# VHH binders against Putative NADH dehydrogenase/NAD(P)H nitroreductase: the designs that were tried, part 5

Target 1, 191 residues: Putative NADH dehydrogenase/NAD(P)H nitroreductase, of Methanothermobacter thermautotrophicus (o26223)
Amino acid sequence: MKLLWTSQHIKVTVHIDGKVSKMDVLEAIKTRRSIRKYQDREVPEELIDKILDAAMCGPSAVDERPWHFIVVRNREMLEKIPEVHPYGAMVKDAPVAIIVCCDSSLEKIPGFWVQDCSIASQNILLAAHSLGLGAVWTGVYPLEDRVEGIRRLFSIPEHVIPFSVIPLGYPAENPGTRDLFDPDRIHLEKW

## First folded at step 22 (VHH)

Design o6 (from j1 with S30D S56D)
Fold by OpenDDE, fold request of step 23:
Structure o6 (fold): chain B 191 residues (1-191), chain A 122 residues (1-122)
Amino acid sequence: as target 1 above (191 residues)
Amino acid sequence: EVQLVESGGGVVQPGGSLRLSCAASGFTFDDYELFWYRQAAGIERELIASIYRGGDTYYVDSVKGRFTISRDNSENTMYLQMNSLRAEDTGLYYCAALPSETYNLNPKYDYWGQGTLVTVSS
């Protein structure tokens, strides 16, 4: 039985009427794209709160929840981020950025914090998308120059590791969706 | 096979202009972030210009106002228009393309070509 995956073009109907259209989780996952271009429009604090709530809802190693979040709206600070993160140029054009950090003192098991912060970062991206925002994960860790640059810029303590910088805003690009399903990557019971 | 080929380099006098091209084969630029780098003798490769999928462009201060990065997805080619060239612009210029759907933009993971030499000398 050939499962005819009909590529249903999920029309992301951006309802203009300020009502956050409830996007289901599968739709959010399937239609999310990295967005690096933003409208000149402020992001309401309520949306950031929802995104941060989502960021903290993921699992972590033995539920250690080592993550911290720096919310950056200050234009001067946003403009400085690209100086230490050359591929974060879009951050200066975003109305807000979230810096995901790990507090190493909260680790219960060493070394799992990367997974923890990755889950938090991905949840930020998914939540943002579900709320009609665009976002992109700009890698900081494990690049030492970026880690130390962000650390100095935001006066982050030595025991806290900046992991990712995620600019967010209303999207000003529409890259479309991708169908990346590959049945050849699925193995039943054994390789 | 994925390939980028830079061209358009040469010798030019100070104040002159050059236009570099980077042609891609084996993939399309549609979902890529595009970059120009340069490497002067004895100096590490530096990012100098970026054009993102959405069309926004970014420049380092040393080339701002003089260089223009552009892309033509229909031709699968990116360009660097260099005006008001200076001696310090001398170097090997590389183009790079990185998939847009990434959480890691890093020159080490970029696709780049062999480079094209730009020499600015009187």
Scores: ipSAE 0.767, ipTM 0.888, lowest interface PAE 0.6, mean pLDDT 91
Fold by ESMFold2, look of step 22:
Structure o6 (fold): chain B 191 residues (1-191), chain A 122 residues (1-122)
Amino acid sequence: as target 1 above (191 residues)
Amino acid sequence: EVQLVESGGGVVQPGGSLRLSCAASGFTFDDYELFWYRQAAGIERELIASIYRGGDTYYVDSVKGRFTISRDNSENTMYLQMNSLRAEDTGLYYCAALPSETYNLNPKYDYWGQGTLVTVSS
């Protein structure tokens, strides 16, 4: 059995009329779940701005920052995503979705853009969760039919690669927390 | 150890009904997205209905209003109620399950059943 490493968390408290409570980062990481059921409630633009700010804070290979984001709120466009992404049916029920893309012209080191966009995608999930939203990462890359379908639907240039579609909204489900810690995955000093 | 077993197929006349069942063993459905697929002769297996962990259901146009997918996590089973059956509904019906905590819903990585045959004939 191995002991769990614990990182520090950050909370912000505002006195008087600012009764603000922030979610600790370790709590956010441990309690985030894939949410596919959303309330019929708009997500304010300010929250999307905060989420995208967080998405862009991630590291990238040689600081290449290859990511671009498409924010989709139009009902007709959201309803078309399942036509090109057969397992993204819940997207039609989301108030908003974020498409994470790679601009290959920004790549400085070949092949690391996948990690870069994965980092941005995970930051979106964590930031959404910390703001009281639910989200799910629906994979696009490397599935060629999904990549081309999303590219066509959103008029994405050929040098830009859609990586993920992330529907989000106020959650209408609570699947609970899972205990997935597996000490057999931890190796001290050597394999 | 992990298995999905379909049952309830059979021969039925046009306009008839059947209820398919999918029982799981070796895992529980409570944190899974569940699917029914249909395969007609000479055609690729097609997704026809989905039911998500939260209870939302999705159908292809050819079965909307006629088929109802449902799940009972306490019995570790999923169902497909098929009404107003047509000749074109004939085929092998498969259930599939995919863990809810995934970013890739790819059928090649799903748990699959063995299929149950539905024949709609006069």
Scores: ipSAE 0.588, ipTM 0.819, lowest interface PAE 1.7, mean pLDDT 88
Fold by ESMFold2, fold request of step 23:
Structure o6 (fold): chain B 191 residues (1-191), chain A 122 residues (1-122)
Amino acid sequence: as target 1 above (191 residues)
Amino acid sequence: EVQLVESGGGVVQPGGSLRLSCAASGFTFDDYELFWYRQAAGIERELIASIYRGGDTYYVDSVKGRFTISRDNSENTMYLQMNSLRAEDTGLYYCAALPSETYNLNPKYDYWGQGTLVTVSS
């Protein structure tokens, strides 16, 4: 167990179609889209590891890092998610999903965990995109029925709060980039 | 003026068919996820079918195999083909459109039509 959880050195090798993945960070942010249609293609374990590494690189309130991640590949479990999250129907067709959770026992500053888990969730989306994958954040918190449904389905304890379900896979759709920059939202010196 | 307009409802016998349409004006469907809801008397509005931007469709068990949702983005219109209609399908049918970049797919916070009535009776 200690060897499994405290292993000190892991060789990181990225296998994306035989190429090392490089994408400018601004390009990744500007071109990431919510992808709900996936190829019938497995996502290698190594890419999931890279994505979760990125998820944990985000800042958090007083460095509390309250996040936990459940990686779901089991078809039966993926097919059950829409039973408790009807607007997550596409999850049943995803090769894998990541559930972002808050462990409230790790909170150091009460009430900031939502920001913390939002940062981790966005990092998952950006990392997946940079690795040639598509993903979408399907909201769980603060919708109580979704929170309880996901908690029940995955046996999540009461002090752990499921925040988001993020299905991902190689994209089978290609929505274009949107131009949303609005200078009127920028205020110099004052409102 | 942003609107969704449902049409195609009517009275049919059990086993019959209807095709519902949902036309948008004032915005385009291109970057939206689209939904049909049904509201029977005394029951909350329920999601029955969805069609995503990429073309994938999803149905609740009570309509699966009988209803087919489709979209035509060039006509800014969504359809629901309803076959093998049953008395239990009677109700007011609504369409809804939610932006694809939302992380919270919940139609309470987006565009709705006024509904089109479907009555299935002998």
Scores: ipSAE 0.594, ipTM 0.820, lowest interface PAE 1.7, mean pLDDT 88
Fold by ESMFold2, fold request of step 23:
Structure o6 (fold): chain B 191 residues (1-191), chain A 122 residues (1-122)
Amino acid sequence: as target 1 above (191 residues)
Amino acid sequence: EVQLVESGGGVVQPGGSLRLSCAASGFTFDDYELFWYRQAAGIERELIASIYRGGDTYYVDSVKGRFTISRDNSENTMYLQMNSLRAEDTGLYYCAALPSETYNLNPKYDYWGQGTLVTVSS
């Protein structure tokens, strides 16, 4: 592995594979959009590994890390997700989807697993974007019919709660960036 | 301030065709996923067709091959072309718009129109 040190005017980080990674984290956060249209193009396994590594880097309540991930590439299974998740219709057109789950047996502090899995889900979106992919978080929890439908479809045990379904792929749409900064939401010293 | 208006409903014979329109005011469709629902008397609303920001369309089995959803963002309007109409298609038709950045696609929080009545009868 080689680390490159640069002056304050230029920063370059070279990956082990020799490619330059240059998306600033603030740029990634500000430019990420929900992408529901994907190219007919396979997502390499190595990119999924990087995305899940990033997902697991999130903080969690008392470091409980209650998350599990199901990677779905099988076309028959992807096509069945909309049958139990009616607003996930685009999932059948995605090359891959990630199901974020909470394993309640790993929960150390009750009531924080939703925040924990939300952090992991957002990290998946950001990591996918930084790698040139598009993704969207489609909500499962707390909608009981979606939770039970996904649980049955993927044989998820009762102590494991499917939280979100995140289809992803190389984007086939470009919705552009939104400027959402609102100073009225900022309160100095007190509300 | 924000409004969706359905139009184009009416009475039509079985096997006939009808085209519904949904016009938005107070916002633009650019960053919205769009939906058509129908509601027969005494039954809850049923999602029947979707068109996403990127142009992809999805249909429930009961209308697939007969109905075509489309959108014209420049006119801020969505359409539902209904062909080969059947008596079971009778009902109120509603359009809805859901912001693209939501992680929770829930029709309770969509913008809703007032509906347009479609009656398929002899």
Scores: ipSAE 0.590, ipTM 0.817, lowest interface PAE 1.7, mean pLDDT 87
Fold by OpenDDE, last read:
Parts: C-alpha cells; sequence; structure tokens
Structure o6 (fold): chain B 191 residues (1-191), chain A 122 residues (1-122)
C-alpha cells in the first residue's frame, strides 16, 4: 500500500477575528487526521458545545440515541486517564477530553450501540477538525481493562459503557493528508 | 513484507546500560506510533515506552528517568536507551509500530519484531 503522502499543508487559518472558518463537510472528511499533540491553549466552551451538538446529530438504531458524553477539563482527571488507558497518554496533555458512553437502558434494540457510539465519535472528530481543532479517537471498548478503568475513574454506572476517549485541542502537529480512494473497493450492482 | 527487527540486547550488570534498536522494513515510521514493550518470564508483555508521531514520549513509572525512547524516521529505526539497569528490567524487549490513523492502539494489533533479550545480572 503506497501511501502517497501529498503534503498539502492544511493551513488551519486561525482567523484572528474570532470567526472560525468552518470547512465544508467533504473537506473535513478528506483532510481530517488523528491528532495526538496539542498546543497549550484552552478550547472555548462554545466549540465544545458545537462538537457535542454534532455528536448528537448522527443516526442511531431506531433513533435510540443511547449516547452520553463526559466532558473532562479537570487537569487531575485528565492526568489519571493514561493510568487506565496506556495508549491515551496524550490525554494528559490535552486541554479537554470527551468520553463517549452508551447508556444501555436507552437502547431500544440490543446490539447496535457500538455503531451508534461510533457515529457519534466520528462526528466529534469531524466537527473538531472543521473547527480547527485536533482530536483522536482512543479506543476504550471493547477492551475490558480500559472499559473498567474508565468506569471506575469516572464512577460510571454498570448500565453505562464507556466507549471512547477523545482528547481535543488546538493541533501542535501537521501530519498532512492522505488519499485513500481505492476504486477496487467499489463494485457496481454486484460483487 | 512488513518487518521489525530488534537488536542490542545482551547481558549487563546492574547499573549498566544498553541501547536497543528496532529497524523497520516494508513500511516507514513516518505515520506510525512507536512503542517498546518488555516481557519478563511468566509475566504478560508490558508497554514501557511510547513515542508518538508528533515526537512526544511517554514512560511507565518503572522506567521513567532511566529509559529514553527515540525515533529516527530517516533511518526508519527506533531506539531505547536503557540506563541504570536493574534486575527487574530483565526480559524480552519488543518494539511495535501501529499506524497513526487508528482508533484502537493495542499491542494485539501492532506490528511486532522477534524481540531482543536483555539480562541484568550480577
Amino acid sequence: as target 1 above (191 residues)
Amino acid sequence: EVQLVESGGGVVQPGGSLRLSCAASGFTFDDYELFWYRQAAGIERELIASIYRGGDTYYVDSVKGRFTISRDNSENTMYLQMNSLRAEDTGLYYCAALPSETYNLNPKYDYWGQGTLVTVSS
């Protein structure tokens, strides 16, 4: 798989005048990258609200919307997350993290909540990117040690399942974009 | 074929130093998260050091201040400088690389080498 890295510098033009120029949806999807390094800069609550709004706009099984979100800004809590999530080390350096959870009591039908929370998580990533933030989906579910670790750390009840931890911040890395289009993965009418 | 090859292990006395290397072939580290693991006898493999694509490094408490992970993308090699070695550092050391565009960093999904043995004994 020859990853043709086209170094298109995503000029995150942070317009000084407070108007975060929003990317169109296709641009956001195509240019989004996992970001694990952040600036020492706070993320405004307004941006988090927009991200959470986007997170709740995705489809879910029979529109069950089982997701809950824990917004974590407390420095002590952010620093504790890596203790139970060893691949979430960057969380301690992020100004904020969103934990996506499923409330099983909200499921209308069983077994679709992973798709629901995945859609919510991806929308968080896309929204963050479109707003000039960097984010990464750090997997919690289905790894039992991480699930239980996050559960204990945040006193999450048993019927609620932590799914993902998503640190967010202004990006301090620029990995470039990837062209992942593969026409061989497209089948017309039948396989 | 994707391959990682660890080297630099050996027998050292307590307080000694070793430098481990992990050379990659078949892919480049440029867009990978890199890790060192160790496995002591009878113990599950443990993540001990991480270096992310952006250059940030992280260590478990047991090796913090003694071990240094680094990467050289130009040489497609990662390193683990181990100083002040202790008997408890004895084990098989593995390097791993995982693509950065993942939502599930996990040793089970990492690219692994064969490991290099580090023995710290008097």
Scores: ipSAE 0.782, ipTM 0.893, lowest interface PAE 0.6, mean pLDDT 91
Fold by ESMFold2, last read:
Structure o6 (fold): chain B 191 residues (1-191), chain A 122 residues (1-122)
Amino acid sequence: as target 1 above (191 residues)
Amino acid sequence: EVQLVESGGGVVQPGGSLRLSCAASGFTFDDYELFWYRQAAGIERELIASIYRGGDTYYVDSVKGRFTISRDNSENTMYLQMNSLRAEDTGLYYCAALPSETYNLNPKYDYWGQGTLVTVSS
């Protein structure tokens, strides 16, 4: 089963990635934008699976992999997120949102989970963009009111910390690319 | 540098209307999310309306149906049309513009100008 899965996965991955993404990794990083307006179009479960696979590919402190993801498609739940996240109003208009969480029982060393979940969150954004979707990271942690509000809304237990809410969908806006390279931020050899 | 200046406040009777303006300099609005806030005496600022880069608008329940937020990116100006004004609408009105690429929108970190005073009284 494992050998068949690995063989079929390698073959399918090469073909799908070569046709679906169309974009090299540096271009994806440079052209990804925060998208807050979405088409009235469902996002297939297959694409969500690919995005979450990418999210889990990131490094983590001592390979602790503390992340959990809540996939939200229910319209009534999406409409309630803005009640506890005042700057997440666009989430109610998204076809789907992903909530990135830390399960603190998986931490192998305390306090590195923020970096771990940030890596997973950024991978979600890049993977969505590579698949023709738009997304935005709406911050939850470390804002206590947002953390508590999201925890209550989704019945998240005390040892699990909601980190980010990422609405996504096919984009209905195109803000274009920005040139943000600043050589004054680069220090050779020392500060 | 981003500079925002609110104007258009004044004294108006209940049921009246006012149109507030928020003029910007140092940037074009088209890559910013825009917001109006209201602050009554002794109360923290309340986000009351937003208009996103893509044109979508959002309102809190207390002003929905009475206030309309709009933007004119060519004039670097945002507006708040306030109709059917009530005594509880009295307060200082502030605008804000946050870059679209921020992921940590937080009212406590918004820029605050002096505001424009709206007084609804008989």
Scores: ipSAE 0.584, ipTM 0.815, lowest interface PAE 1.9, mean pLDDT 87

